# VH-VL binders against Arf guanine nucleotide exchange factor SYT1 (SYT1): the designs that were tried, part 21

Target 1, 216 residues: Arf guanine nucleotide exchange factor SYT1 (SYT1), of Saccharomyces cerevisiae (q06836r405to620)
Amino acid sequence: SRRSSSIVNALSSFVNLRSSSLSSSRQQHLQQQQQLQQKLDVSLEDLPPVPAPEFSDSCKDFLIKLAPYGKFIGIILTEKDDEFKKNCLNYLLTNCFEFKNDPLDIALRKLLMFLELPKETQQIDRLIMAFSFAYYKAQKSYSKKKGIECPWSNADQVYFIAFSLLMLHTDYFNPNNKSKMTKHDFVDLVHNDKYSGGNEIPMAVLTYFYENVTAK
Short names: E, the ipSAE of ESMFold2; O, the ipSAE of OpenDDE; V2, 0.75 times the mean of E and O plus 0.25 times the DockQ between their complexes.

## First folded at step 10 (VH-VL; framework fv_siltartoxatug)

Design c46 (from c44 with heavy chain Y111S, light chain S53T; at its last look DockQ between E and O 0.50; V2 from the best seeds 0.00; counts 0 for: pae E 2.6 > 2)
Fold by ESMFold2, look of step 10:
Structure c46 (fold): chain C 216 residues (1-216), chain A 122 residues (1-122), chain B 107 residues (1-107)
Amino acid sequence: as target 1 above (216 residues)
Amino acid sequence: QVQLQESGAGLVKPSETLSLTCGVAGGSFSGYYLSWIRQPPGKGLEWIGEIYHSGSTSYNPSLKSRVTISVDTSKSQFSLKLSSVTAADTAVYYCARGHYDYWSGYRPFDSWGQGTLVTVSS
Amino acid sequence: DIQMTQSPSILSASVGDRVTITCRASQSISSWLAWYQQKPGKAPTLVIYKASTLESGVPSRFSGTESGTEFTLTISSLQPDDFATYYCQQYNSWPLTFGQGTKLEIK
């Protein structure tokens, strides 16, 4: 993965939106700290201890406190099954990401450009679930506003396809994998799942996603 | 809107290679799945294979050992080669477009060329 | 391979008749079925896709329905222009496959 200045811009936009009452001096300091974090190859353990939420914190208040943690915010908000942090994650994904115009593969790429994917399976699940609900809501709202049909039946379908694309990417680009998943394998995998509505997605649509995910 | 036109030799000897080109006019290749489809005289339609503009192909298993489909985006054309032909390969050959757009969805073979008859005879 | 079986192979009808053509898939194809009309000497033209959606410019007397793996094309009040061969085609899985065709001819 590459470290990008775009993640600093996204976090700064979120901080500016929430921190409209902050002085310009404090805002500039936060921006500088975020930019330094993006340019250095740091780990979460190299940063100050993550602050605990205060009793009076809104989601916005807590996310402002998390801004210095940059790409690790997703890991922090999914570490435990915590209702407040779940609400903060939903707030982040709804207000700081622009998903409404994006095909799912592009939106997932944007998510992972700004947030580091957790290593623990339950954290990955929480992140992708939250992403899928925020994404579906944005797509449904946009399609309704434009008078066009939403490409997705529901958020669970989005969740299944998002996970399938994530698995495809990790499988395809794993240097230890000698037998990479082909497009027909991927389509068959998705079509075999009857519970998620993957079998309702046409072969051509899944081919589109396959070609985009496996091309870099 | 999108226009397709097949071209190539109308007579091919047995055991040789059938070669056709489809010219594509009217827009970007983005989201295009170009298929070759054939129809023996008095018979039904058979899908030969498809190519995405990236060069990714899928072939009918019944023909895949003999079929090559390719794309040249700079020339706005797709090609079909079918090797080791027999009289059974005599057919009208069509190119046809399927198109996917994220918001508009997928539309199967909504545009067809006029077709070109290829006769395989000794 | 998914086999598409059309019935009947030949259908004789008069102008004004309601006609129905059936297509059965050998396994589930969801709604990913198209109907084409082909007149002699011409390429097929798309009539219906996604089992029931009319292609632009197709008269409203054409309709499509699905039930499980059975799909129907219905033409209400048959017109002279409607005498042709009709093909169903699944686009759920590779290879893409067509039914054998139904010739709709004048009685």
Scores: ipSAE 0.518, ipTM 0.784, lowest interface PAE 2.6, mean pLDDT 85
Fold by OpenDDE, look of step 10:
Structure c46 (fold): chain C 216 residues (1-216), chain A 122 residues (1-122), chain B 107 residues (1-107)
Amino acid sequence: as target 1 above (216 residues)
Amino acid sequence: QVQLQESGAGLVKPSETLSLTCGVAGGSFSGYYLSWIRQPPGKGLEWIGEIYHSGSTSYNPSLKSRVTISVDTSKSQFSLKLSSVTAADTAVYYCARGHYDYWSGYRPFDSWGQGTLVTVSS
Amino acid sequence: DIQMTQSPSILSASVGDRVTITCRASQSISSWLAWYQQKPGKAPTLVIYKASTLESGVPSRFSGTESGTEFTLTISSLQPDDFATYYCQQYNSWPLTFGQGTKLEIK
């Protein structure tokens, strides 16, 4: 949604604005990104060409075909805005991941343990959006079954917080970023976003997530 | 059941630093928010600030410049320092504990100390 | 800061009466409101949190409601032990803020 893109942009801008004040850091960031890419033993480019889905393929069938690509499946399914691939990603997240009993930070960590994060912002958006919907659905179902209130208001809220946590993680553990986002910066940024439901989450709870994500 | 107990000097001179400690017995700091709250005689409640078990603090902006909250996990206690005190800082000071659980949600102050009166007087 | 306006300041009632205390937030706090009871010379005790959830051990005659930025604490039938000062508190945003308090006294 246009609103989600705005928030993503705001967070990205915030991270970039802090990084741009240090002129020399852009070159180092590119070099470190290149070095991090060099430490990746196997790239998607080193694997056989990704098969195209056949007309007769179900999501299950296609995912079976993608099984050899392992951690790159997320990247493959988000490369383009394709409805079939989107459905397959949803299928994967719903049937292959268990999020029902996990806090959001833990669920997000699980996701990223099994799927490599795409490099492109649009792909990240697609992945996190799909994740958020699957996660919310699982949480809602679980909460209902347990007779407790769901911790989340809707999937958009989950998306916003998940994305925020991802950005926080990226910022905090980026060695090239000397100015790290503080707890108060993070809490204020998230909580002040009324459109995404950030204001509905107590600052104390946001603190909880901040501390969990930044914990070594 | 967790028990909170305030300790410290009940009398402080103007311009000096108020120092209090809260002992936490029967519980852990993990997942808890530890706060200081004060109440002037015959008046309402004012939140001073909180500390998370990691040491992360949040202060009331009205007191931020004068307040320091710290935690000592080894002693199961957390402390309050309020510098440059005036008569306006005379109050009963409470330590309190809040708790957040992902499924049960956030509970702000489910446990309180008995409070300790601190009088600022020359 | 979020201001919590509590009313009335003083409420006189009799045992058995139904009483309602109101708290209004200056801005949206969602449901993150707590009610406390404080007796003279004692620390406050949590009565209700999340606007309507009764704290464990609190009698069922206590209840909380919310409507927008308005919150109410209701005691359905006052008991002698209920005469105290009550405070609302928001915990949505820092700084945490309390209402002015309502002294519930015997008529």
Scores: ipSAE 0.907, ipTM 0.966, lowest interface PAE 0.5, mean pLDDT 91
ESMFold2 (binder alone), look of step 10: mean pLDDT 89; pTM 0.928

Design c47 (from c40 with heavy chain Y100F; at its last look DockQ between E and O 0.63; V2 from the best seeds 0.00; counts 0 for: pae E 3.1 > 2)
Fold by ESMFold2, look of step 10:
Structure c47 (fold): chain C 216 residues (1-216), chain A 122 residues (1-122), chain B 107 residues (1-107)
Amino acid sequence: as target 1 above (216 residues)
Amino acid sequence: QVQLQESGAGLVKPSETLSLTCGVAGGSFSGYYWSWIRQPPGKGLEWIGEIYHSGSTSYNPSLKSRVTISVDTSKSQFSLKLSSVTAADTAVYYCARGHFDYWSGYRPFDSWGQGTLVTVSS
Amino acid sequence: DIQMTQSPSILSASVGDRVTITCRASQSISSWLAWYQQKPGKAPTLVIYKASTLESGVPSRFSGTESGTEFTLTISSLQPDDFATYYCQQYNSWPLTFGQGTKLEIK
């Protein structure tokens, strides 16, 4: 849990510092509403009890009921290993986010700009795994439409790189960390991993991600 | 359409420093990798190193102790310095761009300069 | 370092021939393999990237394939303009490395 809290603090800073560079009409509207919640310093415990799904609810029906919870929707949908809420999370990520035109670092930034990262490690894992699946599907579908090979081998590879970028950001911007991870350390760590397919990403592309995540 | 042009002295004495500059015209300088590659007369190609527009570098380990690549984004140019040269450093030196467009694909060396011969002679 | 080994070193052929040049990587490079054409006195030009994708403006008689760590450049019907030296190059890992070259010359 302590590890999860450190990750949440660092990634919240990442979202706040870089959110002004992200935009689309639908995402701008969502961003503006959720930034008001952050300015008011509202927590999930300050809001009314979360409604339970009704038997007849579609994913869309339930997400409409969750709309007042804003940035907390990700936390709510990942609280338990619940199949209906997993489906709602997938619906949200597929229909309310547009990832097809984005490099992974930008897409991850968009996710965390609109959704607060959960504090518990297992909830973080569920959120990032669901994100990685939705991102991979969007990229694969878009590359098929353009007649180009998808840059990603599978969703597990996306997940590994997404978590690596989150860890890099938390390490680099943690004021308590005196020995920041260097470009060569990060690139070597990721590129030497053959089990999750990090070795399939060119070192130059990993450098691109490093430079963008550690900028400013 | 980007155009690259090498410039610098064509003759360098042993133990001195080889210095070259690549001018970049007709394209964005930011967001790309800029490389130096050399080719000894009648021989194959050797990658020397690359620089990102931020100043971040990666060098061939065989040359790393002698190589400095630098960038001046305000002039749209990047430079090579190779110290302590010997006759083995005689080659045609090329500057080149590594293209990164997320959907057109990552590819190194999609644009090359014409090359400049540098001779190391006592 | 990833060694790139080309075969053959020299290839003699006639206009109209189908030719194949191969390149083997000493370890996995995924699909991050490029092919270049170089004519005497000129800079190399990119022909194929990501193992099989033609660069813009390259004639469709050029194609590339991969199988494991073995990569192939094929020219289906040689034209006079195709006589040149060809290099493969991996761009998965530092240092970026080239094959030793294949000189395609007129029979």
Scores: ipSAE 0.413, ipTM 0.765, lowest interface PAE 3.1, mean pLDDT 84
Fold by OpenDDE, look of step 10:
Structure c47 (fold): chain C 216 residues (1-216), chain A 122 residues (1-122), chain B 107 residues (1-107)
Amino acid sequence: as target 1 above (216 residues)
Amino acid sequence: QVQLQESGAGLVKPSETLSLTCGVAGGSFSGYYWSWIRQPPGKGLEWIGEIYHSGSTSYNPSLKSRVTISVDTSKSQFSLKLSSVTAADTAVYYCARGHFDYWSGYRPFDSWGQGTLVTVSS
Amino acid sequence: DIQMTQSPSILSASVGDRVTITCRASQSISSWLAWYQQKPGKAPTLVIYKASTLESGVPSRFSGTESGTEFTLTISSLQPDDFATYYCQQYNSWPLTFGQGTKLEIK
């Protein structure tokens, strides 16, 4: 959605603006990608060709076929804008992950423990969008069951915060970034976004997420 | 039950630095926000600033240039320094605790010290 | 800064009365509003948080409501122990800000 692209752009711009004071932003991104690749013993390219879904495949069937790809399943399902793959990703996130009682930072951490983050921005967007919907649904259901108010207003808010946390994490733990996003920078950026519901989250809560994400 | 207690000099001269310490008993600093709040005699409440257990601080912009809040987790204490004090800084100073719970949300000042009067006078 | 406008400044009432104190925020604070009770010579005590959630140990005669940027504290039947000064406080944004206070006194 136009809103999601705007948020991604805003965060990317913020990170880039900070990095642009240092000349070689492109080299840093390449080096980070190279460092991440060096730590991975196996790449998706080293695995057999990814099977195409059959017409008769359910999401469950297709996911079973993708099981050998393990952590790469997220990348596979977000490679292109495909409705069937999107549904399969939603199925995976709904049925194979448990987000009922997890704060968003913890849930996001769980997601990334099992699924490798795609390299492409559009893929990341698809993954985090799907995650946000699944997470919100789980949280809403759980809250209803417990007779308590859901901590989140909607899935878009979850998406915005989740994406922000992901960007924060990337920025903070990037060794090439000498100037790290401060708490106040992060809080101000998120809280001032009224369109995504950032302003509905107390700054103290945003501080909580910042501290948790940047904790070593 | 957590107990907060303010300590420090009750009299400070103009242009000097006000220094207070809040001792915390019956609890830990972890997971909490620790704030200083003041109240001039016969007036309302003013938030000075807060410190998270990690040491991350947030200050009231009106006082930011003069305020320093620090934490000593080993002593279960956090402190306030307010520099260049004037008569306008005369107030009862409170330390208070807030915290965030994911399901219940952010809970503001649920615990307060008894307050300590600091008078700025020559 | 978010300004909290509290009214009335002084409220005179009798035991048994229903009383309402109002607080208006200068901008949206969602539901992140707290009410405090302060007695003379004592620190404030939390009464309500998140606009309508009653703090543990606070009598049920206290209640909070919200409508947009307007918030109310209601005491359904005033008791002798309720005479005090009340403050609203937003905790949505830094700096945290309080209302001017409402002194609830005996008529």
Scores: ipSAE 0.894, ipTM 0.959, lowest interface PAE 0.5, mean pLDDT 91
ESMFold2 (binder alone), look of step 10: mean pLDDT 90; pTM 0.935

Design c49 (from c40 with heavy chain F29I G31S H53T; at its last read DockQ between E and O 0.64; V2 from the best seeds 0.78)
Fold by ESMFold2, fold request of step 19:
Structure c49 (fold): chain C 216 residues (1-216), chain A 122 residues (1-122), chain B 107 residues (1-107)
Amino acid sequence: as target 1 above (216 residues)
Amino acid sequence: QVQLQESGAGLVKPSETLSLTCGVAGGSISSYYWSWIRQPPGKGLEWIGEIYTSGSTSYNPSLKSRVTISVDTSKSQFSLKLSSVTAADTAVYYCARGHYDYWSGYRPFDSWGQGTLVTVSS
Amino acid sequence: DIQMTQSPSILSASVGDRVTITCRASQSISSWLAWYQQKPGKAPTLVIYKASTLESGVPSRFSGTESGTEFTLTISSLQPDDFATYYCQQYNSWPLTFGQGTKLEIK
């Protein structure tokens, strides 16, 4: 809960942002998709009412019903603390995304390219937590198959770092922020954490992630 | 086979700037952490600082006000400047390489130069 | 700053002996501990990283273990080439810091 409180406070500055971490051609394609949606003035409220799950629905059955909602599926599945929708979100992240080969910063960007971030803090928390569990499981399984060491100790560590990278991105690319978070600020903040295992990640490795997230 | 070689003046006067260059041969300078480490004669090792190939630096706080490390990727070189030297800065200076890869992990100084003695004397 | 304390400072041993060198960190460094070997007039060479992983080409008689903030380097059957000074080094936090060294001598 202490890490959750810190993260929600940092997210209060989350606003319109730009990403420069992808290749130019790939980045332009994805930005064009998002811009076309905004040009058409499409919002979740412009779509038909979200269907309720039926008693017989599997997670796959319900996700098929949600397909027309596109980027809003993450918002729909996190709107409340609902066990079935949580299971559907886990199913989506496990079966419809491929994370096993990706460093965390790349995997997080893939997530956010295809799913719109919720605006509500509790929904963001549920999304990133579900992502972190699915990501850790994929990485652990992949590393076990390859006979190599998993880069992460547990899903809580992944969650803390993923959320820290999200906070760094929002701070660094906010055009209204004249005093951007420096590498040393970020590294010190994350590496001083004893509760979620940030202190178990070498400062040099945190530099790697900082440089990748802040690259234009 | 990656090889590192230090070069620069072996004698520096007090209050002046110590300047060394590390040449990197037989490998890429990209994707590595490049460090300077020193060892006073008969004594232990002290990390001075490092530079990542992006140009990002990290310095030992005890030396930070006097240290500059830089990299020139086109020449496969990185350098150390230590200003305002005193006799306490007399040491063998080593350059060294560290490596991080997401899957293969973080290895510290897996390659070292031969070292060069720098004497600070009036 | 994380202080690394090695013991003993000097260790006298014979070829064939099992020797153990210890290194203690002043605070947690997880497993981010390396061991280096240095011969007179030469640069250090990496022996072990991540507390227990042998560097490529290092003989299997070398091993590393950890328990909390205490780390050990063991040479199971000492060879003539192993007489050198050994340093531990933490690489979790800046500044990176080394132990004072252990000189392993032939007796």
Scores: ipSAE 0.766, ipTM 0.909, lowest interface PAE 0.8, mean pLDDT 85
Fold by OpenDDE, last read:
Structure c49 (fold): chain C 216 residues (1-216), chain A 122 residues (1-122), chain B 107 residues (1-107)
Amino acid sequence: as target 1 above (216 residues)
Amino acid sequence: QVQLQESGAGLVKPSETLSLTCGVAGGSISSYYWSWIRQPPGKGLEWIGEIYTSGSTSYNPSLKSRVTISVDTSKSQFSLKLSSVTAADTAVYYCARGHYDYWSGYRPFDSWGQGTLVTVSS
Amino acid sequence: DIQMTQSPSILSASVGDRVTITCRASQSISSWLAWYQQKPGKAPTLVIYKASTLESGVPSRFSGTESGTEFTLTISSLQPDDFATYYCQQYNSWPLTFGQGTKLEIK
């Protein structure tokens, strides 16, 4: 949790320092874009109260109960640091998403097409962490089956890059940001983070992700 | 098989701009990294810079202030401009291709031009 | 910049010999190292990338190893066609940098 928070803070601070807009506005813009792509044009507040899990509920049972909430399921499952909800999120990501064949940027896009991004940083962190683990597991399994090397070293690396891409996207497409993160800024930021394994990714590959995320 | 071919003036005067073009044949210019590399006579290799398929560039800091790399996808070529040349810029200039695939990873210079000698002389 | 220190500068050997060329990076480059072969008057050709992966068409007598920041190119049994100058190159970070080269010549 400390590691994730530090990375999140570092990236957020970097983006905020170079942009004229508040982080909250960036998130709102991202959410708006995501909402346009989702089937339900409703607010969570417009829906019935979220049911609490019962003691006898499996993750599957609880997710069935949450099905009517659709894109808000990610928000619901990350609202609190709850082990059961965490497990349910993992179940959802493992069983309802197909990430094995997708590059990280594509997988992340798929995730956000289905699930609305939470507004709170801690919730975002929980969501992306869970996603990263599920994604890494899927990628590792797929690579093994295909007899090829996995593109990622570990789930933490995936998390770091996924989060970085999310921040990049938010920054780049926020109309209120006068100063956008450049490729070199992004690449340097990511590549210089040895702790998160950013230095193990060639700058050329980071360029690939930058260009794909910022493509109009 | 992709073929790269350098073209441009082999003689440039001091303080002028070196201009080279690399033509790409037998393949797409898209989805690759295109680099310029030079080699002074009897010396090693120096990376000048690269351009990604989208037009994004990265330059060697030692040359950044003088270097411009561009791509023309319609002509399947990319170009190098090096301004304010001196005798130190005399070298064989190569264009080369790198490639990234998500599953196979990044592959460095798998294809090279034959190189073109550029001499800086008054 | 990442400096690539290549050794030896000159290597004299005979056909059939096992030869080893070493390259050391000034900092970690993970596995992002390539080896090139260059013959006189020709462009370099890719031999190995990702420290140990053989480029297509390259003979199996060529191999690459890595240990930390040290990388090695080995030719198990030299053939006449192998006499050339070899360069290591890191492609982890910009600027891309090459070793000084090793001239492999006939003894």
Scores: ipSAE 0.911, ipTM 0.969, lowest interface PAE 0.5, mean pLDDT 91
ESMFold2, look of step 10: ipSAE 0.634; ipTM 0.866
ESMFold2 (binder alone), look of step 10: mean pLDDT 92; pTM 0.947
OpenDDE, look of step 10: ipSAE 0.898; ipTM 0.962
ESMFold2, look of step 11: ipSAE 0.679; ipTM 0.877
ESMFold2 (binder alone), look of step 11: mean pLDDT 91; pTM 0.938
OpenDDE, look of step 11: ipSAE 0.406; ipTM 0.754
ESMFold2, fold request of step 19: ipSAE 0.731, 0.738; ipTM 0.896, 0.898
ESMFold2 (binder alone), fold request of step 19: mean pLDDT 90, 91, 90; pTM 0.936, 0.936, 0.934
OpenDDE, fold request of step 19: ipSAE 0.910, 0.867, 0.908; ipTM 0.967, 0.942, 0.968
ESMFold2, last read: ipSAE 0.740, 0.303, 0.691; ipTM 0.894, 0.672, 0.878
ESMFold2 (binder alone), last read: mean pLDDT 91, 90, 90; pTM 0.940, 0.935, 0.932
OpenDDE, last read: ipSAE 0.906, 0.911; ipTM 0.967, 0.969

